# Ledger of designs, part 24: VHH binders against q94cd5

Target 1, 317 residues: q94cd5
Amino acid sequence: IILQFAPLNSSVDEGFWHSFSSLKLDKLGIDDSPISITGFYGPCGHPQVSNHLTLLSESLPLDEQSLIASTSHGNRNKCPVPGILYNTNTVESFNKLDKQSLLKAEANKIWEDIQSGKALEDPSVLPRFLVISFADLKKWSFRYWFAFPAFVLDPPVSLIELKPASEYFSSEEAESVSAACNDWRDSDLTTDVPFFLVSVSSDSKASIRHLKDLEACQGDHQKLLFGFYDPCHLPSNPGWPLRNYLALIRSRWNLETVWFFCYRESRGFADLNLSLVGQASITLSSGESAETVPNSVGWELNKGKRVPRSISLANSM
Key: E = the ipSAE of ESMFold2; O = the ipSAE of OpenDDE; V2 = 0.75 times the mean of E and O plus 0.25 times the DockQ between their complexes.

## First folded at step 9 (VHH; framework vhh_vobarilizumab_d1)

Design r4 (at its last look DockQ between E and O 0.01; V2 from the best seeds 0.00; counts 0 for: pae E 15.9 > 2, grease 29.4 > 24.2, placed apart)
Fold by OpenDDE, look of step 9:
Structure r4 (fold): chain B 317 residues (1-317), chain A 120 residues (1-120)
Amino acid sequence: as target 1 above (317 residues)
Amino acid sequence: EVQLVESGGGLVQPGGSLRLSCAASGFTFSRSYMAWYRQAPGKGRELVAGISSEGYTSYADSVKGRFTISRDNAKNTLYLQMNSLRPEDTAVYYCAKIGLQYWESYEDYWGQGTLVTVSS
């Protein structure tokens, strides 16, 4: 069975558009150069509503202070993700954008980060995103389209098993895993680290470790899972961030199968009933190189369609 | 104080239609995720439909194609258009403000509900 991932959806705060309008009017003018922005996401915290990659006013580099703030770590509700904004000056330009090329360019950045080892040190780069936009400042109308570049692995990842974490762990393990996850989330140092390792010892003691410590912890566990903050609430699908995570794992380590942990919360606390544990096959085809950049997909769908989103702020501007 | 007041419930024949409304106050409606829930006699409360601040909708499988959730931010009102109603749709329908941490607290708020009875 091919593993299917739930799409990641975007959310844009009105404050972002207000800030962007100011930036456009005060600084950018007709300059349509790409703008580095920061998005924010986290694990799903509601059993029936998925979390979104969110843009806020602080997503834009408005000034030096805002840049510093945007790069700040330690907010459990704002896991920072690097992104890029392509804003066009006309709707015609917007429509003419080469979406495939833009997507590929961002995917390449992700791949480079994987190959260089940067993604191991800072896995927050894995969910790198892209936004194209057009701002009609006369009407205070904004058209925009998100892309979440994700690699298409060949062969496709096969799902071996997927179940609630509470069914995977023993009661003792579950208690320990929950505690370890909560500690991870409660620490200013690790709260916004979205990809991690879950290690469980033979005595049912669990620990959360940095992804970069994988090699160091080999043989030091009974169970080892690749954990990530899963923004998705669906009980039968892992969230979108797992795609590039698996790409990283396949590229960096010669693993035939992997256990993954879709970390989800209930109102801010680890919930193993909502969280998922799965096993997947990620074996490379014979003759394929782990160094070759895979194809990528990831343009967000609008109500199931490949079209941009739009918002009018005429009443609030 | 957050207030949600449902209206529009009533008795309808199978195949009929109803439109529920929810008047919201006490919070920034346009920034909130809103949803409709329902609770049938002897059953638990279940999600019927949700709508994000940006208007993205989701539906339970049992109501897809028949129900439509919508919102009017200018009126601070949530709607549920229910078409092709079935006896199994009989329930108390609740309007809900869903708390999302990125925008507000995790706290969910519910209305008092409005009864929808589908019977011949």
Scores: ipSAE 0.457, ipTM 0.756, lowest interface PAE 1.2, mean pLDDT 92
Fold by ESMFold2, look of step 9:
Structure r4 (fold): chain B 317 residues (1-317), chain A 120 residues (1-120)
Amino acid sequence: as target 1 above (317 residues)
Amino acid sequence: EVQLVESGGGLVQPGGSLRLSCAASGFTFSRSYMAWYRQAPGKGRELVAGISSEGYTSYADSVKGRFTISRDNAKNTLYLQMNSLRPEDTAVYYCAKIGLQYWESYEDYWGQGTLVTVSS
């Protein structure tokens, strides 16, 4: 009945901390101003393991060449996502930082992008993330917290139906949807667009469209779904990015229900047995709430616990 | 060439413990998602436990609270501590490198397996 979402997990490569160490030693010193960073994610690519939002050395560009590499299109599993790093200079500052306030501030940035229409033109802002950290450069050790701010919708979204995409589409539709998804993923123009529309016409032909084209999709179709790159592999849970997508949909369109498509891959190709199609009821009570910022959650647990993550690079530095 | 070599399997009584090890080479172990799978006679392989490069763990419901996955990046070694063993845990246990990291292919790599038998 109430729609539940699988968590999104982070992966922070050693190269990110190497890049940050260089930046801090060479340029930042004690400057603790927030730093814009880029995360990378893609749809699930394995039936048994969920994908991650990943930080790499490119996530924190140190020079023009690194910046060019970080913003280069063409790697289909490196869909860029905006994020922010709040670094602290002491463990005391790290422990005192108000994580609740920072989460809400970053969630408000997502909401502003929803309200302004920026999220329709660039939906990669929906999975915006934040990191808070402390680097002990004498010991080459790093502590951090990672968050994926996500809205808690009120009233809650009800799940009407959820099934593998292969059980929702006919054989002819499934072939066309798979081909359209593979084309979207193979084009440098669209591979970095992680939220989209799937339309299937009465002749079983599928097309993938940008969110801004919703009105053009009102024509000859038998099925219209709100699709997204779903990093989760679980058969009973849509992935975390659907939370903010539903917030966008509820805020921007007057729909009672929505069909959603959790796009997932196996070995680099669309996998409609792993992908999910679901229907959700998104109706607002009393009709006033579309512009009201929802409450938010999203601090990532460490081994099921609310404790910071730690890494030491002393052996590799 | 990726190589994964399991050891530590054997015969144990119900309620006993075993510790499996997997020696890894031919790739950057510290940056890889590693897992233990098992295959009982007449059944398919199933995930037992996984561990990310940062040390985040996951477990199958059937082993939660009894098994502990861990890694030693300095020794390029993956471990599975198995406590309170049951006859249902009898299987060949496989070490696996899961190919989901940015710098590696999508290819999964498997060891040869180590047999664990739990019987009275």
Scores: ipSAE 0.000, ipTM 0.290, lowest interface PAE 13.7, mean pLDDT 85
ESMFold2 (binder alone), look of step 9: mean pLDDT 85; pTM 0.861
ESMFold2, look of step 10: ipSAE 0.000; ipTM 0.237
ESMFold2 (binder alone), look of step 10: mean pLDDT 86; pTM 0.866
OpenDDE, look of step 10: ipSAE 0.043; ipTM 0.430

Design r5 (at its last look DockQ between E and O 0.04; V2 from the best seeds 0.00; counts 0 for: pae E 12.9 > 2, grease 28.1 > 24.2, placed apart)
Fold by OpenDDE, look of step 9:
Structure r5 (fold): chain B 317 residues (1-317), chain A 120 residues (1-120)
Amino acid sequence: as target 1 above (317 residues)
Amino acid sequence: EVQLVESGGGLVQPGGSLRLSCAASGFTFSRSYMAWYRQAPGKGRELVAGISSEGYTSYADSVKGRFTISRDNAKNTLYLQMNSLRPEDTAVYYCAKIGLDYWGEYEDYWGQGTLVTVSS
């Protein structure tokens, strides 16, 4: 069975557009150079509603202080994700943008980070995103379109098993995993680290470790899972961030099968009933190089359609 | 085609009540999780209330005890009863169909929204 991933959806705070308008009027003018921005997301905290990649006023580098704030760590509800904004000066230019090339460019950045080892050190680069936009400042109308570049693995990832984490772990293990996850989330140092390792020892003791410590923890566990903050609420699908995570794993380590842990919360606490554990096959095709950049997808859908979103702030400006 | 049409918004005094409705079409309403969201001026869209196909309800802390989400499957209609309204409840309220998505083929569906203004 081919593993199906739930899409990641965007949310843009009106404050972002206010800030962007100011930036456009005060600094950018007609300069349509790409702008580095920061998005924010976290694990799903609701059993029926997925979390979103969110843009806020602090997503924009308005000044040095804002830039520093946007890159700051330690907020459990704002896991920072690097992004890029392509804002055009006209709607015509917006419509003429080569979306495929832009997507590929960002995907290449992700791949380079994977190949260089940067993603291992800082896995927050895995869910890198891009936004194209057009701002009509006369009407205070904004058109925008998100993309979440994700690699298409060949052959496709096969799902071996997927079930609630509570059904995968023993009672003792579950208690320990929950505690370890909560500790991870409660620490200022790790709260916004969205990709991690879950290790369970033979005595049912669980620990959360950094992804970069995978080699160091080899042999010290009975169970090892690749964990990530899953923004998705669906009981039968892992969230979008797992796609590039699996690409990283496939590229960096010669693993035929992997266990993954879709970390989800209830009311700010680890919930193993909502969280998922799955096993997937990520075998390479014969003769395929692990260094070749895969194809990528990831443009966000609007009401099931491949079209941009729009918002009018005429009443609030 | 999935369609969600909100109604019932308007101007109300603090402490007043409103009932929002959402007419749904283009999908099997009785099998879908439905929700209300709202977006205040200058703020992001936030979840207000949700209701499962089985009738299980959830609420944001800010509206708990004041708002009630309900559904009439026979009429394909979602409701939000809002009592004890406050100025901070002023927002555009959106009806949403929560989707079962995978592989980037689907997303949740939203209505156009209805404006609720709470002001003296």
Scores: ipSAE 0.010, ipTM 0.242, lowest interface PAE 8.6, mean pLDDT 91
Fold by ESMFold2, look of step 9:
Structure r5 (fold): chain B 317 residues (1-317), chain A 120 residues (1-120)
Amino acid sequence: as target 1 above (317 residues)
Amino acid sequence: EVQLVESGGGLVQPGGSLRLSCAASGFTFSRSYMAWYRQAPGKGRELVAGISSEGYTSYADSVKGRFTISRDNAKNTLYLQMNSLRPEDTAVYYCAKIGLDYWGEYEDYWGQGTLVTVSS
């Protein structure tokens, strides 16, 4: 009855920490100003394993040319997502960070992008994330904690229906949807656009459209779904990115009932048995409450606990 | 060429313990999601435990608290410690490298399997 979302999980390649160590030793010293970083994620690619939001060595820009290359490429395997790193110079400073204030600050950036319309032009801002960290460079050990800020809509969104996409679409529709999704993923222009519209006409022809094209889609379709790259593999849980997508949909279009499409892949192709279609019921707000920033959550749990992660690279440094 | 070679299977009494190993080669082990699957007589192959490149683990409900998956990236070796074994754990156990789209590695790879028999 109440729509539940699978958590998004982080992954950090050790190359990221090597890049950060170099930056800190060469440039930052004790400068603890926040650093813009790029995360990478994609739709689920396996029926038994969820995808992660991942930091790689290129997540940390080392110069202006490196930043341009890492954030402008159309690599289908790594959809770039904006994030921010709050570094600290001591474990005491790390432990004293006001995590709720930091999460609220990043959630406000997402909300501003929703309100201004930037999220319609560049929906990769919706899964914006943050990381707090402390690097002990004498021991080559790193303490860190991710948050994936996500809005808590009030009242909660109700789930009317959820099923495999292959059970929602007719055979002809499913073939067309799969082909359209594969084309979206194969184009350098669209592969990095993780939120989109799925339009199916009365002749079962599917097209994938940008969010800004919603008005044009409403008059010439039999089915219209709000699609997104879903990192989750679970058959009964839409992934975390749907939270901010629903906030966008409610705020921008005032729709009370929405069909959503959790896009997932297997072996590099659309997998409509793994993908989900669901129907959500959204209670609209009016007046000033419709314009206020919703409450947010999103600090990642570590084995069910609110504690940071740690890694030691002493043997590889 | 991806190679996965399991060892450590055998006959054990109920309540006993066994440790499975999987020697891996032909791919970047430290970057890969690794898993143990099993196939009991007359049933399909099913997931037992998985471990991410960073060491985060997941387990089937039937083995939680009894089995522990681990990896040694320096030795390119995956392990499954199996405690409190039950007759229903009897199966061929397979080491698997799981292909994940975000690394450009789409294919799953399987070992030959090692037989675990739990009986008195």
Scores: ipSAE 0.000, ipTM 0.302, lowest interface PAE 12.9, mean pLDDT 85
ESMFold2 (binder alone), look of step 9: mean pLDDT 85; pTM 0.860

Design r6 (at its last look DockQ between E and O 0.01; V2 from the best seeds 0.00; counts 0 for: pae E 14.9 > 2, grease 28.2 > 24.2, SAP .686 > .668, placed apart)
Fold by OpenDDE, look of step 9:
Structure r6 (fold): chain B 317 residues (1-317), chain A 120 residues (1-120)
Amino acid sequence: as target 1 above (317 residues)
Amino acid sequence: EVQLVESGGGLVQPGGSLRLSCAASGFTFSRSYMAWYRQAPGKGRELVAGISSEGYTYYADSVKGRFTISRDNAKNTLYLQMNSLRPEDTAVYYCAKIGLTYWESYEDYWGQGTLVTVSS
């Protein structure tokens, strides 16, 4: 069966719009150049509600240096993700934006990062996102639309198995994996690294490793899984970030099948009942080059429709 | 102090409609994920519907197409429009503030609940 990914949804804090309004009024004026922003993402922490890619007041850079610095500070609940904001000065301009071209441009950046090895070194670039917006500062009304560029693999990824992690690991392994995950999340060095390897040895000892260490750890494990912070709560679907993760894996390594680990939490702690382990087939079609940039999708749906969102802050501004 | 006060519960016939309200105070309502839960006699509490600060909605499969969750941030009020009610919808319904965002703690708050009875 074809593996279905749960969509990633956005959340914009009012503080972002306040900050953006100030930025627009005080600095940008009519300049509609794209703005580099930082989104924040984390694993699902609730059994019934998915997490979101979130914009906060700190998503807007004060300066170029601050943007860079924001990506290096480890907050366990704020994994930084690079993004770009296209804010137009008029609603007409907003409506005229070439959404396909913008999506493709960001997808190309992701692919370049995959091909160059940057994504392997810093996998936080995999969930790169874009936002188009229009701000009516007279009415304090904002129109916006998120896209989470994701590659469409051909052939589609096939799901072989998907189950709660607690059913995949033995009791001893589960305990070790939980501990290893918690350690990973508790460390300032790794807490904001959303893609990683889960290795389990024959003695049921688990370790979390950086993705870039895959080649170094080959043969040194009984079980190896590609782990990622999964924002999704659904028991039968991995979250959206797995899409580009699989694209990276397919591009970099000739694997017929992959084991993946959808890391999820319960109130900040690793939870293997909520987390998922799956196996998927990611084989390339015969004759297809692994270097060709795949097609991409990723515009966020609003109540199931391909339309922008809007918010009024008239009462709070 | 976080306060959630449900209202609108009552007795209704099968096929009928009811609208629940939840008055929220003690926190920034417009920034909070809100939800409706219900607990039927002898059963555990279950999520019925959720709504993000920006209006993203979630529904349990059992209520999809029949229930609508909405919010009025200006009034700090959460709503649950329940249509086509069934006997199995009989439960105490709870309003909840769900702590999920990056800018708030992972703490959930609940109202006292309001009883909805669907019976002929």
Scores: ipSAE 0.140, ipTM 0.613, lowest interface PAE 2.5, mean pLDDT 92
Fold by ESMFold2, look of step 9:
Structure r6 (fold): chain B 317 residues (1-317), chain A 120 residues (1-120)
Amino acid sequence: as target 1 above (317 residues)
Amino acid sequence: EVQLVESGGGLVQPGGSLRLSCAASGFTFSRSYMAWYRQAPGKGRELVAGISSEGYTYYADSVKGRFTISRDNAKNTLYLQMNSLRPEDTAVYYCAKIGLTYWESYEDYWGQGTLVTVSS
């Protein structure tokens, strides 16, 4: 069975478009250079609603005082992710953008970070995204389209097993894993680290570790899982971020069989009934083939169709 | 403190070439949006070319195909290669750090400028 992934969905707060409008009017004029932005996401927090990768007013760096206030208050559900905004000045330029080339360019950046080891030190680069847009500032309307570049491994990854995490761990293990996850989420040092290792020792004690610590984990455990913040709520579909995680795992560690942990929450706490544990079978490539960049996909669908989104803020502005 | 120091300006004949450099310090250059602006005598400052932290480039229509912006993140240096220069390119050229990135200050910073004169 070929492993299937739930799509990642976007959300844009109106404050983002207010910030962009100010930037365009105050500094850019007709400059259509791409702009570095920050997206925010977190693990699923509800059994019936998936989380989104979200743009907020602080996704553009227009107001340092707002950024300072946000840092001071903290928000565990706003794990930062790097992104790029490609804004255009006309609908014609928007329609002429080479979406395939833009997606490939951003996917190549993810691949370079995998190959260099940057993704082990800062795994928030794995869900890197892009947005194309056209802002009609005379009508206060915005046309936009997100992509979440994700690798398509060839041959496809096989799914051996998938079940709720509560059915994989014993009661003692589940209690320890939940406590370790809650601690990871409550610490400023780790809450923004969205890919991690879950190690459970023979005495049922769980430890959550950084990806760079894999070597240390392989000697003392009964169970070792590759964990990540999973924004998806679906019981049979791991979330989109697992795609690039598997590409990292294959490239860096040459593992043919891996256990993965789709970390999800309810009411601000680890929820092992909602979380998933699965086992994946990965076909390793020969040396030269393993170093080539995989093909990628990731343009977001709008109600199942390949079309951009539009929003009007005329009533709000 | 953010510092931007331009060099490479001078006098050239029409059709000639110059390469401008901008040495940057006091900020994380590799994560910053960088740009070249110019100001001709008696005119306002205008954007000439920009380059994102990721290496994506912008050019004003008046210089497209003749000028090339580039950056060397290892040396914290921004460049502008100017080919096929015209008398209307005569201006003081400014290196700029634009406060567009979420990871840096929202403030824009400017160098002191380097004069480019195109005349026979």
Scores: ipSAE 0.000, ipTM 0.277, lowest interface PAE 14.9, mean pLDDT 85
ESMFold2 (binder alone), look of step 9: mean pLDDT 85; pTM 0.851

## First folded at step 10 (VHH; framework vhh_vobarilizumab_d1)

Design t1 (at its last look DockQ between E and O 0.69; V2 from the best seeds 0.00; counts 0 for: pae E 14.2 > 2, grease 31.1 > 24.2)
Fold by OpenDDE, look of step 10:
Parts: structure tokens; sequence; C-alpha cells
Structure t1 (fold): chain B 317 residues (1-317), chain A 120 residues (1-120)
């Protein structure tokens, strides 16, 4: 069975558009150079509604060079994700954008980060995103389209098993995993680290570890799972961020199968009933190199269609 | 104080249509994720449809293609157009403010509900 990933959806706060409008009018003018932005996401915290990649007023840089440095870290509700904004000056320009090329460019950045080891050190780059937009400042109308570049693995990832985490862990393990997850989320140092390792020892003691510590933790666990903040609420599908995560895992480690942990919350606390544990096959096709950049997809759908979104702020501006 | 007041419920024959409304107050409606829930007798409350402030919608599979959630931010009103109603759609329908928008607390707020009865 081919593993199906739930799409990641965007949410743009009106404050972002207000700030962007100001930026456009006060500074950018007709300059349509791409702008580095920061999106925010986190694990799903609602049992019935998925989380979103969100743009806020603070998504815009104060200055281009200090965007990452100026981004607030250690906020459990705002896991920063690097992005890029292509804002055009006209609708015609917007429509003429080569969406496939832009997508590929960002996908290549992700792949480079994977290959260089940057993603291992800072896995927040895995869900890198892009936005194309057109701002009609006369009408205070904004057209925009998100893409969440995700690699298409060949062969497609096969699902071996997927079930609630509560059914995977023993009661003792579950208690320990929950506690470890909560500690991870409660720490200013790790709360906004969206990809991690879950290790469980033979004595049912769990620990959350940085992805970069995978080699260091070899031999001291009975269970090892690749964990991530899953924005998705669906009981039978992992969220979109798992796609590039699996690509990284396949590229960096010669694993035929992988256990993954879709971390989800209930009202800010780890919930193993909502969280999922799965096993997937990520075998490479014969003759393919793990270093070859895969194809990518990821343009967001609007009401099931491949069209941009629009918002009018005429009443709020 | 958050207030949500549903209206538009009633008795309808199978295949009929109803439009529910929810008047919202006590919060910035235009920046909130809204949803409709329903609870049938003897069953748990289930999500029917959701809508972001910018109009992104989602639906339960059971109502997809038949129900449409919409909003008028200028009127602080949420709507649920229900077409092709079935007896299994009989429930108390609740308007809800969902706290997940903009990474707020996941505390949900509910209206008092409006009864929809689909019966021949």
Amino acid sequence: as target 1 above (317 residues)
Amino acid sequence: EVQLVESGGGLVQPGGSLRLSCAASGFTFSRSYMAWYRQAPGKGRELVAGISWEGYTSYADSVKGRFTISRDNAKNTLYLQMNSLRPEDTAVYYCAKIGLQYWESYEDYWGQGTLVTVSS
C-alpha cells in the first residue's frame, strides 16, 4: 500500500498583509525581488482540525540579512520555517510565473540542505515553502499561492503499518513517551524543533533526541522512531512534513524500513491516542543513487483545484 | 464574552434543504476559524464543516458535496447550507469558534445549537 500524505495547508493572518502592504508602499515600491520570509507551524493540537503553515506579521523580515536571527525562537506555538515570497507587481506577471521552476528551485534548496547535512543539524528547513503573490493595493486585494515542496520518492513509499501511538507502545512506554514529549515541548531549547528521534529503552524509558544524534544513540534503545510535529489530524494519514523527512532518512541512512512517529497534541499536551506510529518501506529503486534529487510536487490546492487564493481586506484596511 | 447563536433549524423532508446561520459576537470573528458540529441522538458530537477566516473550507465525508459552509465577516455570521438532506443528518447543529487559528489556545466555544430534523 502506497503511503498517502495529507496535504499541508496555509493560513495567512491579515496582519501579514497589513505589514506587507506597508512594506510594499514604504520600502519595496516596484522592486519585485524575492523576499525571504518565515512561516510558522506546529503539531496538530485539535482532534478534528489540522494545523496550518501560517504567515504572521512577524513572517516578514526587518532586514534581509537578519531574518533568521531576528525570528523568535523557543515558542512552542511557532516553529519557524524558512520560506520565500515572490510578489509580482501585476496580475499578468503573476500569471506568467513559472511555477514549476520556482517549485524546483526550492526543492533543490531542500535537497542541498539534506545532502550537506544542514537539515540534520537544523531539520526545520525540511518544510521549506514558497509563496507567489500579487498585491492590489488600490483595492486591498491579494492573490497568493503557496507551495510546499515535497519530494516524490521512487518507488513510492509503502506503508507497512499505521496505528495510534497508544496501540504501539505499552502502557509504561506510553507514559514515558508522553512525558518525554511534553518535556521536549516545554523546553525553550527544543520546543520549536519539529523533527526528532524517539527512543525507548528495554526498561520502557523514553527519550527525545535531536536527529543529529542518531548515530550516538545506536545500541541504547529497543525502539527507535523518527518523530515529527504532525500538523495533520487525520487518523489514517501522516502529515505532509513526513515526505521530506523520509527523503532525508533515505538519503542519509541506508534503511529499508523506517518507524515514524506523528506527534500530535491535545490542547498543548502530547496525546498518544491522536498521535500515530507507522512503519514504511523507503527502499531505493535498483540503480538509483541516493544522491539524485527526486522530483517534487507541492503546490497547494484551493478547494481541490490548482488555482491561487484571494483575499480582500478592503473592509479592514 | 464569546457568544454564538445558531438559527435556521427545523423540520424538513428528505431531499430538502436548510440554511443555518450563526451570529457571532464577543471576539474578532474575521480572524477566527469557525466550524459547524452536529450531535445526533445517542451519538457523539462530530465536525461537519470548518472554515478559516480567509475562506478555506473542509468537510466531513458524510456531508461533502451536500453541505456548504460560508461566512460573512462583515456581518459576523457563519452559514451552513444543507442540501439533499437525509434522515441521518438529523441532529443538533452547533456553531463553534475553533481556537487553533493563529496558534491560539485550542479552546473551542460553542453555541446553544439548533435542531435539524429530517423526516418524511
Scores: ipSAE 0.727, ipTM 0.869, lowest interface PAE 0.9, mean pLDDT 93
Fold by ESMFold2, look of step 10:
Structure t1 (fold): chain B 317 residues (1-317), chain A 120 residues (1-120)
Amino acid sequence: as target 1 above (317 residues)
Amino acid sequence: EVQLVESGGGLVQPGGSLRLSCAASGFTFSRSYMAWYRQAPGKGRELVAGISWEGYTSYADSVKGRFTISRDNAKNTLYLQMNSLRPEDTAVYYCAKIGLQYWESYEDYWGQGTLVTVSS
């Protein structure tokens, strides 16, 4: 079967639009230059509700100090993700934006980071996103549309197996994996690193390692899994972040079979009943085909339709 | 409106050959994952073969080496060449467009099917 992914969905706190309105009135005026922003996400924390990529007030850098704060590490609930805002001054300009070209430009940034090795050192670049917008500041209304550039691999990745993590690990392994994940989440140095390796040795002891340490994970292990913070809660679909992770894995490592670990939580702790383990089969690419940027998609659907969202803050005071 | 229309089914003796065609319309065929499924009497529907938008193919073990899936993107047509047919291949064969989040296409679409009977 072809591996399919749950969509990543966006959420925007109203404070983001308040911050943007201040920025536009105080500094930007009619300047429609793209603006670097920071999105935030984390693993699923509830068996019935998926997480979202979220924009907050601090997603917009209003000064150098705000930019530093918005990109600082160590917040378990706010893994920072790079993004870009394309704001327009009229609804006509918004409607005329070349969405395909904008998405391709952002996908190319992800691909460059994969090819250069930046994504191994800072895997938070994998879920890079973009937003197009139009703010009507007379009405306090905002039209916007997110894209999450995602590579279209060909051939598509095959799914061999998918099950709850608790059904994959033995009891001893499960205890060790949970403890290792909880330690990763409790450290300021690792809590917001959303892509990692899970190594389980032959004595059932688990270790969580950075992606750059793959070669050090070779040796005395009976299980090696590619782990990531999965915002999705669905029992039969891995979340969207796996998609570009598989593109990284295919491009950087010659692996035909990949075990992946969709890390999910309940009440702030690892939940191996909600988490998934799957096995993917990847057809390897080499030479020029391995170096060409894949096609990409990723404009978010609004209730199944390709249409922007709108919000009015006039009544919120 | 997505439409998939199969043709080419019929009665064939064991060891014979048959070529199925599927005319597709209502979507961007060149950006779709296409497949053939079959359903034998009293059994569930099973995947026979699939083909990606760039021509990568996959096959069920039971048909490997005997069946060949292909596509003509200029004609919006999917094909299944069936050789060395066996009585066990008797089924209604369905053309399918498989929904993939890769292309933001979430729904599967099926044709009405074409009957293939392999019998003396």
Scores: ipSAE 0.005, ipTM 0.392, lowest interface PAE 10.6, mean pLDDT 86
ESMFold2 (binder alone), look of step 10: mean pLDDT 85; pTM 0.857
ESMFold2, look of step 12: ipSAE 0.000; ipTM 0.244
ESMFold2 (binder alone), look of step 12: mean pLDDT 85; pTM 0.857
OpenDDE, look of step 12: ipSAE 0.694; ipTM 0.854

